VHH binders against Spectrin beta chain, non-erythrocytic 5 (SPTBN5). Designs and how they scored, part 15

Target 1, 109 residues: Spectrin beta chain, non-erythrocytic 5 (SPTBN5), of Homo sapiens (Human) (q9nrc6r3533to3641)
Amino acid sequence: TPTMEGSLEFKQHLLPGGRQPSSSSWDSCRGNLQGSSLSLFLDERMAAEKVASIALLDLTGARCERLRGRHGRKHTFSLRLTSGAEILFAAPSEEQAESWWRALGSTAA
Below, E stands for the ipSAE of ESMFold2; O stands for the ipSAE of OpenDDE; V2 stands for 0.75 times the mean of E and O plus 0.25 times the DockQ between their complexes.

## First folded at step 12 (VHH; framework vhh_8h5u_2)

Design X1 (from W5 with V54I; at its last look DockQ between E and O 0.79; V2 from the best seeds 0.00; counts 0 for: unsure alone 61.3 < 65)
Fold by ESMFold2, look of step 12:
Structure X1 (fold): chain B 109 residues (1-109), chain A 122 residues (1-122)
Amino acid sequence: as target 1 above (109 residues)
Amino acid sequence: EVQVVESGGGLVQPGGSLRLSCAASGFSLSTSGMSVGWYRQAPGNQHERVAIIISGGYTNYPDSVKGRFTISRDNAKNTGYLQMNSLKSEDTAVYYCATRGDTSFRAIWDYWGQGTQVTVSS
């Protein structure tokens, strides 16, 4: 069973190597944390079946930090992968943002 | 290094069609398949996702383009396509292509093109 799952908004802030994306916007997903992997699903049916995620991120060595409402959203945290990619997340509440932060922190390192 | 280049943008009348291409080139692309995303921005508006195609050939579209736009890919050529039909003035934007290997675990997207302008005007 997953360590954590729930609704999130996400935005890729940096590409691997710390490069800037040409387009960046907030989008909605269902996140699923299992083992050291985070899956993001755009479609509820795909999330339920655990197939066709838009992202399957390796959290080994990643760093997760709480943000304080930067980038136009509340209840935010960031995930910096060892590739240098950085994804911003917004949870529906501060409680859920805290839960995600704790779960990701214990998984990443 | 890896380059992503969009092509096929231009001026088209309302109700017309346009086909965009997204060609990836370089020395380190995965041979397992290429996931492709199309995004767009009109001046003064937010960027938005328009279409994705990912591992297994699964696709996703927002309601604003569903039934009008079709994403496809040719994995042998590392090229993605966006067929845009029944174009409306609201589709006017710069269209950007994003790519990654189907089995990449290091990001949501790895590489982006610089964009191609689509203008729908009578």
Scores: ipSAE 0.758, ipTM 0.871, lowest interface PAE 0.8, mean pLDDT 87
Fold by OpenDDE, look of step 12:
Structure X1 (fold): chain B 109 residues (1-109), chain A 122 residues (1-122)
Amino acid sequence: as target 1 above (109 residues)
Amino acid sequence: EVQVVESGGGLVQPGGSLRLSCAASGFSLSTSGMSVGWYRQAPGNQHERVAIIISGGYTNYPDSVKGRFTISRDNAKNTGYLQMNSLKSEDTAVYYCATRGDTSFRAIWDYWGQGTQVTVSS
């Protein structure tokens, strides 16, 4: 199973059921992909210690798409979960965005 | 029915304080403690996360509010709080509360309030 870790920005675009959130912002995190789970942490220390994740996203049945700089960030991709929730991500570079997209796509497929 | 309700907003002078509350009901929260995020949108600006508290009680603030705002929670009351001190005109915004239930695999946040207006003006 694929593994990947790195810095990301994230923004919740849709809530479960496809609902619009009342607010949404781009926030920094450390992403950690382990098998079919993507964990988001506040920083690298917490990610390394595997303590207190911001979110633990189940990628089973999920869909990942490249966004090509939409939504006010470059190097972006989206992750839509089976719940209907959709999270947008921005990577520090195009290469990293591509790597995340491929890794998440492989896991979600 | 799931409900998340913000309260405590209003008009305050610069340098003043407000305490916002976020009361959640109608769903099960995490046994590890209520996760809460506070967000705001000022006129003409993008949304901004001003505070977050997650499992284990870890908190995070942007530099714009660090040292002035304090997020906390009462798990027994399913309520999150945002203590706002030394308020500035720049803090004027609609403040929103977000939280999640036990199904953390489904989203970052599950539920949002409708927002409460905070106006800082002399």
Scores: ipSAE 0.771, ipTM 0.902, lowest interface PAE 0.7, mean pLDDT 92
ESMFold2 (binder alone), look of step 12: mean pLDDT 77; pTM 0.775

Design X2 (from W5 with I52L; at its last look DockQ between E and O 0.63; V2 from the best seeds 0.00; counts 0 for: unsure alone 64.9 < 65)
Fold by OpenDDE, look of step 12:
Structure X2 (fold): chain B 109 residues (1-109), chain A 122 residues (1-122)
Amino acid sequence: as target 1 above (109 residues)
Amino acid sequence: EVQVVESGGGLVQPGGSLRLSCAASGFSLSTSGMSVGWYRQAPGNQHERVALIVSGGYTNYPDSVKGRFTISRDNAKNTGYLQMNSLKSEDTAVYYCATRGDTSFRAIWDYWGQGTQVTVSS
Protein backbone atom coordinates (compact mmCIF):
# COMPACT_ATOMS: atom_id res chain seq x y z
CA THR B 1 0.00 0.00 0.00
CA PRO B 2 1.31 3.45 -0.91
CA THR B 3 2.34 5.89 1.79
CA MET B 4 3.39 9.49 1.61
CA GLU B 5 3.56 12.50 3.85
CA GLY B 6 4.39 16.11 3.22
CA SER B 7 3.38 19.71 3.27
CA LEU B 8 0.65 20.82 0.89
CA GLU B 9 -1.74 23.60 0.17
CA PHE B 10 -5.32 22.60 -0.56
CA LYS B 11 -8.46 24.20 -1.93
CA GLN B 12 -12.00 22.86 -2.13
CA HIS B 13 -12.98 23.24 -5.78
CA LEU B 14 -16.21 21.24 -5.95
CA LEU B 15 -18.50 19.92 -3.25
CA PRO B 16 -20.09 16.47 -3.31
CA GLY B 17 -22.42 16.22 -6.28
CA GLY B 18 -20.22 18.60 -8.20
CA ARG B 19 -21.69 21.67 -6.56
CA GLN B 20 -19.81 24.95 -6.49
CA PRO B 21 -18.84 26.12 -3.01
CA SER B 22 -19.76 29.65 -1.96
CA SER B 23 -16.16 30.24 -0.99
CA SER B 24 -12.77 28.58 -1.13
CA SER B 25 -9.16 29.45 -0.42
CA TRP B 26 -5.70 27.99 -0.58
CA ASP B 27 -4.78 26.79 2.91
CA SER B 28 -1.78 24.98 4.32
CA CYS B 29 -1.81 21.45 5.66
CA ARG B 30 0.17 18.32 6.25
CA GLY B 31 -0.97 15.47 4.01
CA ASN B 32 -0.68 11.87 5.13
CA LEU B 33 -1.46 9.13 2.63
CA GLN B 34 -2.08 5.69 4.13
CA GLY B 35 -3.50 3.09 1.80
CA SER B 36 -6.74 4.38 0.35
CA SER B 37 -7.06 7.24 2.81
CA LEU B 38 -5.63 10.73 2.63
CA SER B 39 -5.65 12.63 5.89
CA LEU B 40 -5.07 16.36 6.10
CA PHE B 41 -3.73 17.91 9.28
CA LEU B 42 -3.02 21.43 10.46
CA ASP B 43 0.70 20.78 10.82
CA GLU B 44 3.38 18.13 11.11
CA ARG B 45 2.91 17.72 14.87
CA MET B 46 -0.81 17.14 14.51
CA ALA B 47 -0.13 14.68 11.71
CA ALA B 48 2.42 12.80 13.81
CA GLU B 49 0.02 12.57 16.73
CA LYS B 50 -2.93 11.86 14.42
CA VAL B 51 -5.07 14.49 16.09
CA ALA B 52 -7.26 17.34 14.88
CA SER B 53 -7.47 16.22 11.27
CA ILE B 54 -8.94 18.72 8.85
CA ALA B 55 -10.29 15.96 6.65
CA LEU B 56 -10.13 12.24 5.96
CA LEU B 57 -10.59 11.50 2.29
CA ASP B 58 -11.47 8.09 0.87
CA LEU B 59 -9.54 7.62 -2.34
CA THR B 60 -11.46 4.56 -3.49
CA GLY B 61 -12.50 5.20 -7.07
CA ALA B 62 -10.96 8.65 -7.03
CA ARG B 63 -9.17 10.33 -9.92
CA CYS B 64 -6.00 12.38 -9.64
CA GLU B 65 -4.75 14.73 -12.36
CA ARG B 66 -1.91 17.17 -12.73
CA LEU B 67 -3.03 20.77 -13.20
CA ARG B 68 0.26 22.26 -14.42
CA GLY B 69 0.05 25.51 -12.47
CA ARG B 70 -3.60 26.39 -12.92
CA HIS B 71 -5.74 28.04 -10.21
CA GLY B 72 -3.10 30.47 -9.01
CA ARG B 73 -0.54 27.97 -7.71
CA LYS B 74 2.44 26.12 -9.14
CA HIS B 75 3.02 22.40 -8.81
CA THR B 76 -0.67 21.59 -8.60
CA PHE B 77 -2.81 18.48 -8.92
CA SER B 78 -6.49 17.71 -8.38
CA LEU B 79 -8.27 14.92 -6.57
CA ARG B 80 -11.78 14.04 -7.72
CA LEU B 81 -13.62 11.79 -5.30
CA THR B 82 -16.46 9.44 -6.17
CA SER B 83 -18.77 11.82 -4.33
CA GLY B 84 -18.15 14.36 -7.06
CA ALA B 85 -16.12 16.55 -4.76
CA GLU B 86 -12.88 17.89 -6.14
CA ILE B 87 -9.98 19.14 -4.08
CA LEU B 88 -7.00 20.99 -5.51
CA PHE B 89 -3.54 20.59 -4.06
CA ALA B 90 -0.28 22.45 -4.45
CA ALA B 91 3.08 20.97 -3.53
CA PRO B 92 6.25 22.86 -2.63
CA SER B 93 8.05 21.61 -5.74
CA GLU B 94 7.39 20.02 -9.09
CA GLU B 95 9.08 16.84 -7.91
CA GLN B 96 6.83 16.58 -4.87
CA ALA B 97 3.74 17.28 -6.94
CA GLU B 98 4.73 14.48 -9.28
CA SER B 99 5.29 12.12 -6.35
CA TRP B 100 1.90 12.94 -4.83
CA TRP B 101 0.19 12.55 -8.18
CA ARG B 102 1.72 9.14 -8.73
CA ALA B 103 1.06 7.97 -5.17
CA LEU B 104 -2.56 9.11 -5.19
CA GLY B 105 -3.08 7.76 -8.69
CA SER B 106 -1.87 4.31 -7.75
CA THR B 107 -4.08 4.29 -4.66
CA ALA B 108 -7.20 5.42 -6.48
CA ALA B 109 -6.73 2.91 -9.30
CA GLU A 1 -33.11 19.38 2.69
CA VAL A 2 -29.81 20.57 4.08
CA GLN A 3 -29.52 24.27 4.87
CA VAL A 4 -26.69 26.37 6.21
CA VAL A 5 -27.59 29.95 7.09
CA GLU A 6 -25.28 32.69 8.28
CA SER A 7 -26.57 35.55 10.41
CA GLY A 8 -25.27 38.37 12.57
CA GLY A 9 -23.62 40.46 9.89
CA GLY A 10 -24.16 44.16 9.45
CA LEU A 11 -22.62 47.60 9.74
CA VAL A 12 -20.28 48.37 12.61
CA GLN A 13 -17.76 51.08 13.45
CA PRO A 14 -14.04 50.39 13.65
CA GLY A 15 -13.17 48.87 17.01
CA GLY A 16 -16.63 47.39 17.29
CA SER A 17 -17.72 43.78 17.59
CA LEU A 18 -20.01 41.36 15.78
CA ARG A 19 -20.99 37.78 16.40
CA LEU A 20 -21.79 35.67 13.37
CA SER A 21 -23.86 32.51 13.58
CA CYS A 22 -23.93 29.54 11.24
CA ALA A 23 -27.06 27.46 11.71
CA ALA A 24 -27.16 24.07 10.04
CA SER A 25 -30.31 22.03 9.51
CA GLY A 26 -31.16 18.85 7.69
CA PHE A 27 -28.13 17.05 9.11
CA SER A 28 -26.33 16.62 12.41
CA LEU A 29 -23.24 18.75 12.73
CA SER A 30 -22.02 16.81 15.75
CA THR A 31 -21.92 13.48 13.93
CA SER A 32 -19.42 14.88 11.44
CA GLY A 33 -16.86 15.83 14.07
CA MET A 34 -18.31 19.33 14.43
CA SER A 35 -15.88 20.90 12.00
CA VAL A 36 -16.68 24.47 11.00
CA GLY A 37 -14.85 26.94 8.81
CA TRP A 38 -15.38 30.65 8.34
CA TYR A 39 -14.26 32.30 5.13
CA ARG A 40 -14.47 35.81 3.78
CA GLN A 41 -14.07 37.67 0.53
CA ALA A 42 -13.35 41.36 0.50
CA PRO A 43 -13.92 43.47 -2.60
CA GLY A 44 -11.13 42.84 -5.09
CA ASN A 45 -9.51 40.18 -2.90
CA GLN A 46 -9.27 36.42 -2.94
CA HIS A 47 -11.19 34.27 -0.52
CA GLU A 48 -9.56 33.85 2.87
CA ARG A 49 -10.18 31.38 5.66
CA VAL A 50 -10.48 33.41 8.86
CA ALA A 51 -11.22 30.63 11.33
CA LEU A 52 -11.34 26.86 11.60
CA ILE A 53 -12.44 24.48 14.31
CA VAL A 54 -11.86 20.77 13.80
CA SER A 55 -12.57 17.58 15.68
CA GLY A 56 -11.33 17.76 19.24
CA GLY A 57 -11.93 21.49 19.37
CA TYR A 58 -8.63 22.61 17.93
CA THR A 59 -8.80 25.99 16.26
CA ASN A 60 -6.77 27.83 13.66
CA TYR A 61 -6.60 31.48 12.62
CA PRO A 62 -4.52 33.46 10.16
CA ASP A 63 -2.35 36.24 11.53
CA SER A 64 -4.74 38.80 10.06
CA VAL A 65 -7.43 37.96 12.63
CA LYS A 66 -5.59 36.09 15.38
CA GLY A 67 -6.37 37.55 18.79
CA ARG A 68 -9.45 39.34 17.45
CA PHE A 69 -11.64 36.52 16.12
CA THR A 70 -12.83 33.46 18.02
CA ILE A 71 -14.57 30.47 16.49
CA SER A 72 -16.82 28.21 18.54
CA ARG A 73 -19.67 25.73 18.16
CA ASP A 74 -22.76 24.42 19.90
CA ASN A 75 -23.45 20.79 19.08
CA ALA A 76 -26.90 20.83 20.61
CA LYS A 77 -27.91 23.65 18.30
CA ASN A 78 -25.94 22.52 15.24
CA THR A 79 -24.55 26.02 15.14
CA GLY A 80 -21.12 27.52 14.61
CA TYR A 81 -20.12 30.98 15.75
CA LEU A 82 -17.55 33.61 14.92
CA GLN A 83 -16.95 36.28 17.52
CA MET A 84 -15.27 39.25 15.87
CA ASN A 85 -13.74 41.90 18.10
CA SER A 86 -11.65 44.98 17.44
CA LEU A 87 -12.99 45.12 13.91
CA LYS A 88 -11.10 47.04 11.25
CA SER A 89 -12.12 48.45 7.90
CA GLU A 90 -10.04 45.67 6.35
CA ASP A 91 -12.46 43.14 7.84
CA THR A 92 -15.20 44.38 5.50
CA ALA A 93 -16.24 41.37 3.43
CA VAL A 94 -18.87 38.76 2.77
CA TYR A 95 -18.45 36.04 5.38
CA TYR A 96 -19.26 32.43 4.56
CA CYS A 97 -19.69 29.41 6.79
CA ALA A 98 -18.65 25.91 5.78
CA THR A 99 -19.66 22.69 7.52
CA ARG A 100 -19.13 18.98 7.11
CA GLY A 101 -21.84 16.36 7.07
CA ASP A 102 -21.80 12.92 8.62
CA THR A 103 -19.83 11.54 5.68
CA SER A 104 -16.37 12.90 6.33
CA PHE A 105 -14.83 10.88 3.53
CA ARG A 106 -16.68 12.77 0.83
CA ALA A 107 -14.97 16.14 1.01
CA ILE A 108 -13.24 18.70 3.20
CA TRP A 109 -16.47 20.67 3.32
CA ASP A 110 -19.91 19.44 2.36
CA TYR A 111 -22.15 22.47 2.84
CA TRP A 112 -21.82 26.23 2.59
CA GLY A 113 -23.99 29.16 3.52
CA GLN A 114 -24.85 31.95 1.10
CA GLY A 115 -22.81 34.45 3.08
CA THR A 116 -23.49 37.46 5.27
CA GLN A 117 -22.19 40.97 4.67
CA VAL A 118 -19.96 42.57 7.28
CA THR A 119 -19.14 46.24 6.81
CA VAL A 120 -16.73 48.07 9.08
CA SER A 121 -16.92 51.79 8.50
CA SER A 122 -16.96 55.01 10.48
Scores: ipSAE 0.772, ipTM 0.903, lowest interface PAE 0.7, mean pLDDT 92
Fold by ESMFold2, look of step 12:
Structure X2 (fold): chain B 109 residues (1-109), chain A 122 residues (1-122)
Amino acid sequence: as target 1 above (109 residues)
Amino acid sequence: EVQVVESGGGLVQPGGSLRLSCAASGFSLSTSGMSVGWYRQAPGNQHERVALIVSGGYTNYPDSVKGRFTISRDNAKNTGYLQMNSLKSEDTAVYYCATRGDTSFRAIWDYWGQGTQVTVSS
């Protein structure tokens, strides 16, 4: 059973090394937090097969910060990985954003 | 120099086909194969993933293009491809290639191309 699972929107704000991506648009996914790993799936088939559709992010040493509606979405938070990559997330509600932020923050550090 | 370059875009009539290429150079890729994503964005809209192939060969397509678009890759050439058949006016967008190098744990994507325009119009 995952520590946290649910619908999220995400946007990769920074690439590894702090570089800017060519696309800055939001995507939808299913997030699945298990232990120190966050999986992002684009569809139910990927989630059911437990195969990462984009990445299986290692949260060790990562930092999580609440953004409170920046970047054109409400209920947002960020995840900064040790690689220098930064991913922004938006949850469907403020309650869920707080839950994600707490779960990710306690795991990332 | 690290480069990811898309090519093959252009103007095509509805029902036509295009093949996009995504040539990657100047960085290390997994021996099990590069991960490639094709995204598109029309002005004023959120981008949409239209194809994904991960290092192990698993592919994914949204319903809007399933059965019409096919992603593939040639790992020896570090090149990804998007075959686009039965094109519709709704497919008009800038198409971007995203690639992931040596790990999936560091980020979602490592490198992006600059985009290639696809226009489907009579």
Scores: ipSAE 0.512, ipTM 0.763, lowest interface PAE 1.5, mean pLDDT 81
ESMFold2 (binder alone), look of step 12: mean pLDDT 78; pTM 0.788

Design X3 (from W5 with D102Y T103D; at its last look DockQ between E and O 0.59; V2 from the best seeds 0.54)
Fold by OpenDDE, look of step 12:
Structure X3 (fold): chain B 109 residues (1-109), chain A 122 residues (1-122)
Amino acid sequence: as target 1 above (109 residues)
Amino acid sequence: EVQVVESGGGLVQPGGSLRLSCAASGFSLSTSGMSVGWYRQAPGNQHERVAIIVSGGYTNYPDSVKGRFTISRDNAKNTGYLQMNSLKSEDTAVYYCATRGYDSFRAIWDYWGQGTQVTVSS
């Protein structure tokens, strides 16, 4: 099973059912991919201790796409869940964004 | 119906203090994994997270407000709070409360309030 960890920013783009959120912002987090689950933590310490996750995303049936510099951030990709919810992510570098896209793509398939 | 309502904003002089409240209804803040955050938006700027408290009581602040702002929650009252001390003119903004949780499909959902104006001016 694929694994990956790293710093990210994330932004809610669509709510379940494809609804528009009333408001959203880019927030910093630490992403931890384990199998078909992506966990988001506030920082590296909490991620390492696996405590107080701020989100747990089930990637089953999900789709991941590169966004190529849209939505006010560079090195971005999107994650669309089967619920219709879509979350945008921004990586610190193009290399990391590509790595996340590949890892999430393989997991969701 | 899910609702988040902020209160406590107003006009204050530099160095002053305010305490914002975030009353949630239609859901419970005690739900496992529930996070409460405070965001602000100044004119011409994007939303900025100024505080967050997650499950277990862990908190996080940006350097811009660290040491001055304190977020807390009272699950029994289904209310979040933001204590703002040593306020500066640059803290002037509309402050929003946001709650974050998971749906049945393990997707992120956010509920935001209407916002409360905070103005710091001499």
Scores: ipSAE 0.456, ipTM 0.768, lowest interface PAE 1.2, mean pLDDT 89
Fold by ESMFold2, look of step 12:
Structure X3 (fold): chain B 109 residues (1-109), chain A 122 residues (1-122)
Amino acid sequence: as target 1 above (109 residues)
Amino acid sequence: EVQVVESGGGLVQPGGSLRLSCAASGFSLSTSGMSVGWYRQAPGNQHERVAIIVSGGYTNYPDSVKGRFTISRDNAKNTGYLQMNSLKSEDTAVYYCATRGYDSFRAIWDYWGQGTQVTVSS
């Protein structure tokens, strides 16, 4: 069973190497944290079938920070990968954002 | 040199169609192909994603364009496409292509194009 899963919005804030993306937009996904990997699926059906992932992110050495109402969303946190990429996430509630932050922090470190 | 270049933008009347292309060079697709995302930015508006095709070929669209836009790709040409039908004035924006490789675990998107302007006007 996953360490954490649930609906998330995400936005790619930085690309690998810390480069700026040409556009910045919040997208929806179903997140699934298992081991040191975070899978983002298109929706709940795809997550249940373990197909059609938007991304599978390696969390080794990653850093997670609570953002709390920055970047146009509430209940937010960031995930900085060792590649230099940074993804912002928004959860449906503050409680879920805290749960994600705790789970990601324990995994990423 | 890795490049992602959009093309196919232009001026079109309401109800018209355009096909955007997203040509990737400097890397090869896997058997399942690259993931492609199309995003748009209108002046003074928030950015939004209008289409995604993931490495396995599954697609998704927001309600604002569902049924009107179709994303596809041609693995042999290393090119993604966005077919836009029944265009409306609110579709006026710069359209950007984002890409990632099948086995990329380091980001959601690896590369972005420079954008192509789509203008829907009488």
Scores: ipSAE 0.598, ipTM 0.808, lowest interface PAE 1.5, mean pLDDT 84
ESMFold2 (binder alone), look of step 12: mean pLDDT 78; pTM 0.775

Design X4 (from W5 with S104T; at its last look DockQ between E and O 0.75; V2 from the best seeds 0.00; counts 0 for: unsure alone 64.4 < 65)
Fold by ESMFold2, look of step 12:
Structure X4 (fold): chain B 109 residues (1-109), chain A 122 residues (1-122)
Amino acid sequence: as target 1 above (109 residues)
Amino acid sequence: EVQVVESGGGLVQPGGSLRLSCAASGFSLSTSGMSVGWYRQAPGNQHERVAIIVSGGYTNYPDSVKGRFTISRDNAKNTGYLQMNSLKSEDTAVYYCATRGDTTFRAIWDYWGQGTQVTVSS
């Protein structure tokens, strides 16, 4: 099970059941992939201490896809959870987006 | 059915205060409590995060509101609050509340309200 971490931008595009959020915009975080769980931290100190994540996402059965650059960012990929929620991510580079895509895709399988 | 309703918006002069409420109904509160997020959008601008409180009680604020806004929650009432002090004209926006239980495995946020207007003007 791969381990990966790094800076990401994220945006919750869909809620569970495919519902639309009332507010949706890009925000910054540090992502931490351990086992089949992806943690998102809004604060670097919290990320280092691994406390108080804004999200702890279960990747079992999730789908991870590279995006064509829609939604106003480069180096993007999506994560569709079995709940129907969809979170979009943007990495700092295409190389890092590929690394995230590979790590998330192998975990979601 | 699940409902999230914001209240407490209104017109206030610069330097004034408002307290927003975010009442959730139709779902059970977990033992560790409800996570609450407040976001805002001014006309012509992108949405921005203004406060979060996660199930364990940790809070996070952007610099633009830090020291002026305080988020809290009452787990027994399934209600979140945003105390807004020292209000400025740039705080004028529609404020939205987002919620989830203490599990985050399904999403970042589960439910949203429809927004409440805050207007800060002389």
Scores: ipSAE 0.742, ipTM 0.857, lowest interface PAE 1.0, mean pLDDT 86
Fold by OpenDDE, look of step 12:
Structure X4 (fold): chain B 109 residues (1-109), chain A 122 residues (1-122)
Amino acid sequence: as target 1 above (109 residues)
Amino acid sequence: EVQVVESGGGLVQPGGSLRLSCAASGFSLSTSGMSVGWYRQAPGNQHERVAIIVSGGYTNYPDSVKGRFTISRDNAKNTGYLQMNSLKSEDTAVYYCATRGDTTFRAIWDYWGQGTQVTVSS
């Protein structure tokens, strides 16, 4: 199963059921992909200790797409979960965005 | 039916304080990792996360509010709080509360309030 870890920015675009959130912003996190689960942490230390997770996302049945700089960030991709929730991500570089997209795509497929 | 309601907003002078509350009903915050986020949108600006508290009680603040704002929660009351001190005119915004439901692996946030207006003006 694929594994990947790195710094990301994230923004919740849709809530479960495809609902629009009342607010949404780009925030920093540490992403940790393990198998079919993507964990988001406040920082690298928290990620290393596996504490204080912001979210645990089940990638089963999810869809991941490259956004090509949409939504006010470069190096972006989206993750739509089976719940209908959609999370946008931005990586520090195009190469990292591509790596995340491929890793998440492989897991979600 | 799930409801999230912000309260405590209003008009305050610079240097003043406000305490916002985020009351959730229809689900239990304590069973959903006890995570709460406060966001704001000032006129003409993008949304900004001003505070977050996650499982274990860990918190995070942007530099714009660090040392002035404090996020907390009362699991027994299913309520999140945002204590705002030393308020500035720049803190004027609509403040929104986000919470997570009792489901896992579904989203970062599940429920949002409709927002409460905070106006800092002399």
Scores: ipSAE 0.783, ipTM 0.907, lowest interface PAE 0.7, mean pLDDT 92
ESMFold2 (binder alone), look of step 12: mean pLDDT 78; pTM 0.791

Design X5 (from W5 with S55R; at its last look DockQ between E and O 0.81; V2 from the best seeds 0.00; counts 0 for: unsure alone 62.2 < 65, SAP .69 > .668)
Fold by ESMFold2, look of step 12:
Structure X5 (fold): chain B 109 residues (1-109), chain A 122 residues (1-122)
Amino acid sequence: as target 1 above (109 residues)
Amino acid sequence: EVQVVESGGGLVQPGGSLRLSCAASGFSLSTSGMSVGWYRQAPGNQHERVAIIVRGGYTNYPDSVKGRFTISRDNAKNTGYLQMNSLKSEDTAVYYCATRGDTSFRAIWDYWGQGTQVTVSS
């Protein structure tokens, strides 16, 4: 699976089991796709140290879908994990959203 | 059944302090620990992150609270804490705790509390 890295905005829409979070809003991160894992870092210090990601997500069996401007952002896609959790992402451009979608789809297969 | 319960909210004067607690029960954790996030929502605003603590004890704060708020955790008790000092009226909000096992890869957050009100007013 390909390595992919870049700036993203994210929002956890559903918890495992499809439960609703008490708080959900867009936040910024740097995403890093390595193998079947997606790491999200909240700031450049965490990203540069390659430790302490806010999340390390297992993409095995996940589904990735283009959303194209839903939930108050453009260039969006969703990631539904086998746990039932769903995370929404927004990329800085449509081209980057496409790149993420292709990379995540290849990994999730 | 997993429960996450916030406590320690209340009414406080500007410049005062409060300590919020986030107790998780029904969690089965290894020695890896519990990641904790504190988020808040004031009326008419979007929710915002105010503090996280994750694997290895690393923390993150937005500039709006940095230097005033401190997150910590006691992994043996499955409890997170938010020490809030130098409180301002702008800190008035409902504060929510989010949790996840440090080595959980199934979500960003697994469980949320129901919120505790913090009101900073003269």
Scores: ipSAE 0.803, ipTM 0.889, lowest interface PAE 0.7, mean pLDDT 87
Fold by OpenDDE, look of step 13:
Structure X5 (fold): chain B 109 residues (1-109), chain A 122 residues (1-122)
Amino acid sequence: as target 1 above (109 residues)
Amino acid sequence: EVQVVESGGGLVQPGGSLRLSCAASGFSLSTSGMSVGWYRQAPGNQHERVAIIVRGGYTNYPDSVKGRFTISRDNAKNTGYLQMNSLKSEDTAVYYCATRGDTSFRAIWDYWGQGTQVTVSS
């Protein structure tokens, strides 16, 4: 199973059921992909210590798509979960965005 | 039915304080796995996360509010709070609360309130 770790920004775009959130902003995190699970942490230290997880996302049945310069960030991709929730991510570089997209794609479908 | 309701907003002078509440019903905020986030939108500005509390009680704040705002929660009351001190005119915004279910692996946030207005003006 694929693994990936690195700094990301994330933005909740859709809630479960495809609902619109009341608010949404780009926020920093440390992402950690293990198999079909993506964990988001407040920072690198907390990711290393496996504490203060912002979220643990089940990627089973999920879809991941590259975004081409949309939503006010470069190097972006979206993750649509079976719940209907959609989370946008921005990587520090195009190379990292591609790596994340490939890694997430391999676990989702 | 799940419901999240913000309260405590209002008009306050610069340097004043307000305490916002985020009351959740229909699901529990009492477990250590629950997270609460406070966001705001000021006129003409982008949305901003002003506070978050995650599993284990760890918190995070942007520099814009760090040292002035404090997020907390009362598990027994299923309620999140945002203590806002030393308020500035630039803190004027609609404040929204977001929560996630205890067993949710399906989103960053599951539920949102409708927001409460905070106005800081002399």
Scores: ipSAE 0.868, ipTM 0.932, lowest interface PAE 0.5, mean pLDDT 93
ESMFold2 (binder alone), look of step 12: mean pLDDT 77; pTM 0.791
OpenDDE, look of step 12: ipSAE 0.816; ipTM 0.917
ESMFold2, look of step 13: ipSAE 0.740; ipTM 0.866
ESMFold2 (binder alone), look of step 13: mean pLDDT 77; pTM 0.788

Design X6 (from W5 with F105Y; at its last look DockQ between E and O 0.79; V2 from the best seeds 0.75)
Fold by ESMFold2, look of step 12:
Structure X6 (fold): chain B 109 residues (1-109), chain A 122 residues (1-122)
Amino acid sequence: as target 1 above (109 residues)
Amino acid sequence: EVQVVESGGGLVQPGGSLRLSCAASGFSLSTSGMSVGWYRQAPGNQHERVAIIVSGGYTNYPDSVKGRFTISRDNAKNTGYLQMNSLKSEDTAVYYCATRGDTSYRAIWDYWGQGTQVTVSS
């Protein structure tokens, strides 16, 4: 099971059940993929301590897709969880977006 | 059904204070409490994060509100709060509350309120 970490921008596009959030905008985090779980940390203290995260997402059964030209960002991919929630991610480069997409797709399968 | 309702918005002069509440119902909490996020949108602007408290109790604030805003929660009442001090005209916005139960691995946020207006004006 791959391990990966790095800087990402994220945006929760859909809530569980496919509902729309009342507020939706891009924010920054550090992502940490461990086993079938993806943790998102909003600041360096949270990331360094790895004690608390804004999200701990279960990737079992999730779908991961590369995105192009959507939501005003380059280097993007989406993560659709079995709950119906969808989170969009943007990486700092195409290389990193591809690396994340491959790692998440392998874990989600 | 889960319901999230913000309250405590209103009109206030610069330098004043307001306390926003975020009442959630239908969440099951164990010991660490729900995660709460406050976001805001001013007309013509994108939404922005103003405060987050995660189920373990860690908080995060952007520089624009650090030292002026304090997020907290009351686990017994299943309610989050945003204490807003030293308010400025730039704080005028609709404030939205987001919540997540401490056992949710299925989203960043599970539920949102519909917003409460805060207006800071002379």
Scores: ipSAE 0.714, ipTM 0.844, lowest interface PAE 1.0, mean pLDDT 84
Fold by OpenDDE, look of step 12:
Structure X6 (fold): chain B 109 residues (1-109), chain A 122 residues (1-122)
Amino acid sequence: as target 1 above (109 residues)
Amino acid sequence: EVQVVESGGGLVQPGGSLRLSCAASGFSLSTSGMSVGWYRQAPGNQHERVAIIVSGGYTNYPDSVKGRFTISRDNAKNTGYLQMNSLKSEDTAVYYCATRGDTSYRAIWDYWGQGTQVTVSS
């Protein structure tokens, strides 16, 4: 199973059921992909210690798509979960965005 | 029915304080404690996360509010709080609360309030 870790920004775009959130912002995190789970942490230390996760996302049946500079960030991709929730991510570089997209795509497929 | 309701907003002078509450009902919260995020949107600005509290009680704040705002929670009451001190005019915004259910593998946040207006003006 694919694994990947790195810095990301994330933004909740849709809630479960496809609902619009009342608010949404781009926030920094450390992403940790293991198997069919993507964990988001506040920082690298907490990610390393596996504490204080922001979220644990089940990627089963999810869909990941590359975005091309939309939503106010470069190097972006979207993750749509089976719940209907959609989370946008931004990587520090185009190369990292591509790596995340491929890793998440492989897991979600 | 799931409900998330913010309260405590209002008009306050610069240097003043407000305490916002976020009361959640109609769903089961995490047994490890209520995760809560506070967000705001000022006129003409993008949304901004001003505080978050996650598992283990760990918190995070942006530099814009660090040292002035404090997020907390009462798990027994299914309520999150945002203590705002030393308020500035630039803190004027609609403040929103976000939280998630017990099995939050489906999103980062599951539920949002409708927002409460905070106005800091002399």
Scores: ipSAE 0.757, ipTM 0.898, lowest interface PAE 0.7, mean pLDDT 92
ESMFold2 (binder alone), look of step 12: mean pLDDT 78; pTM 0.792

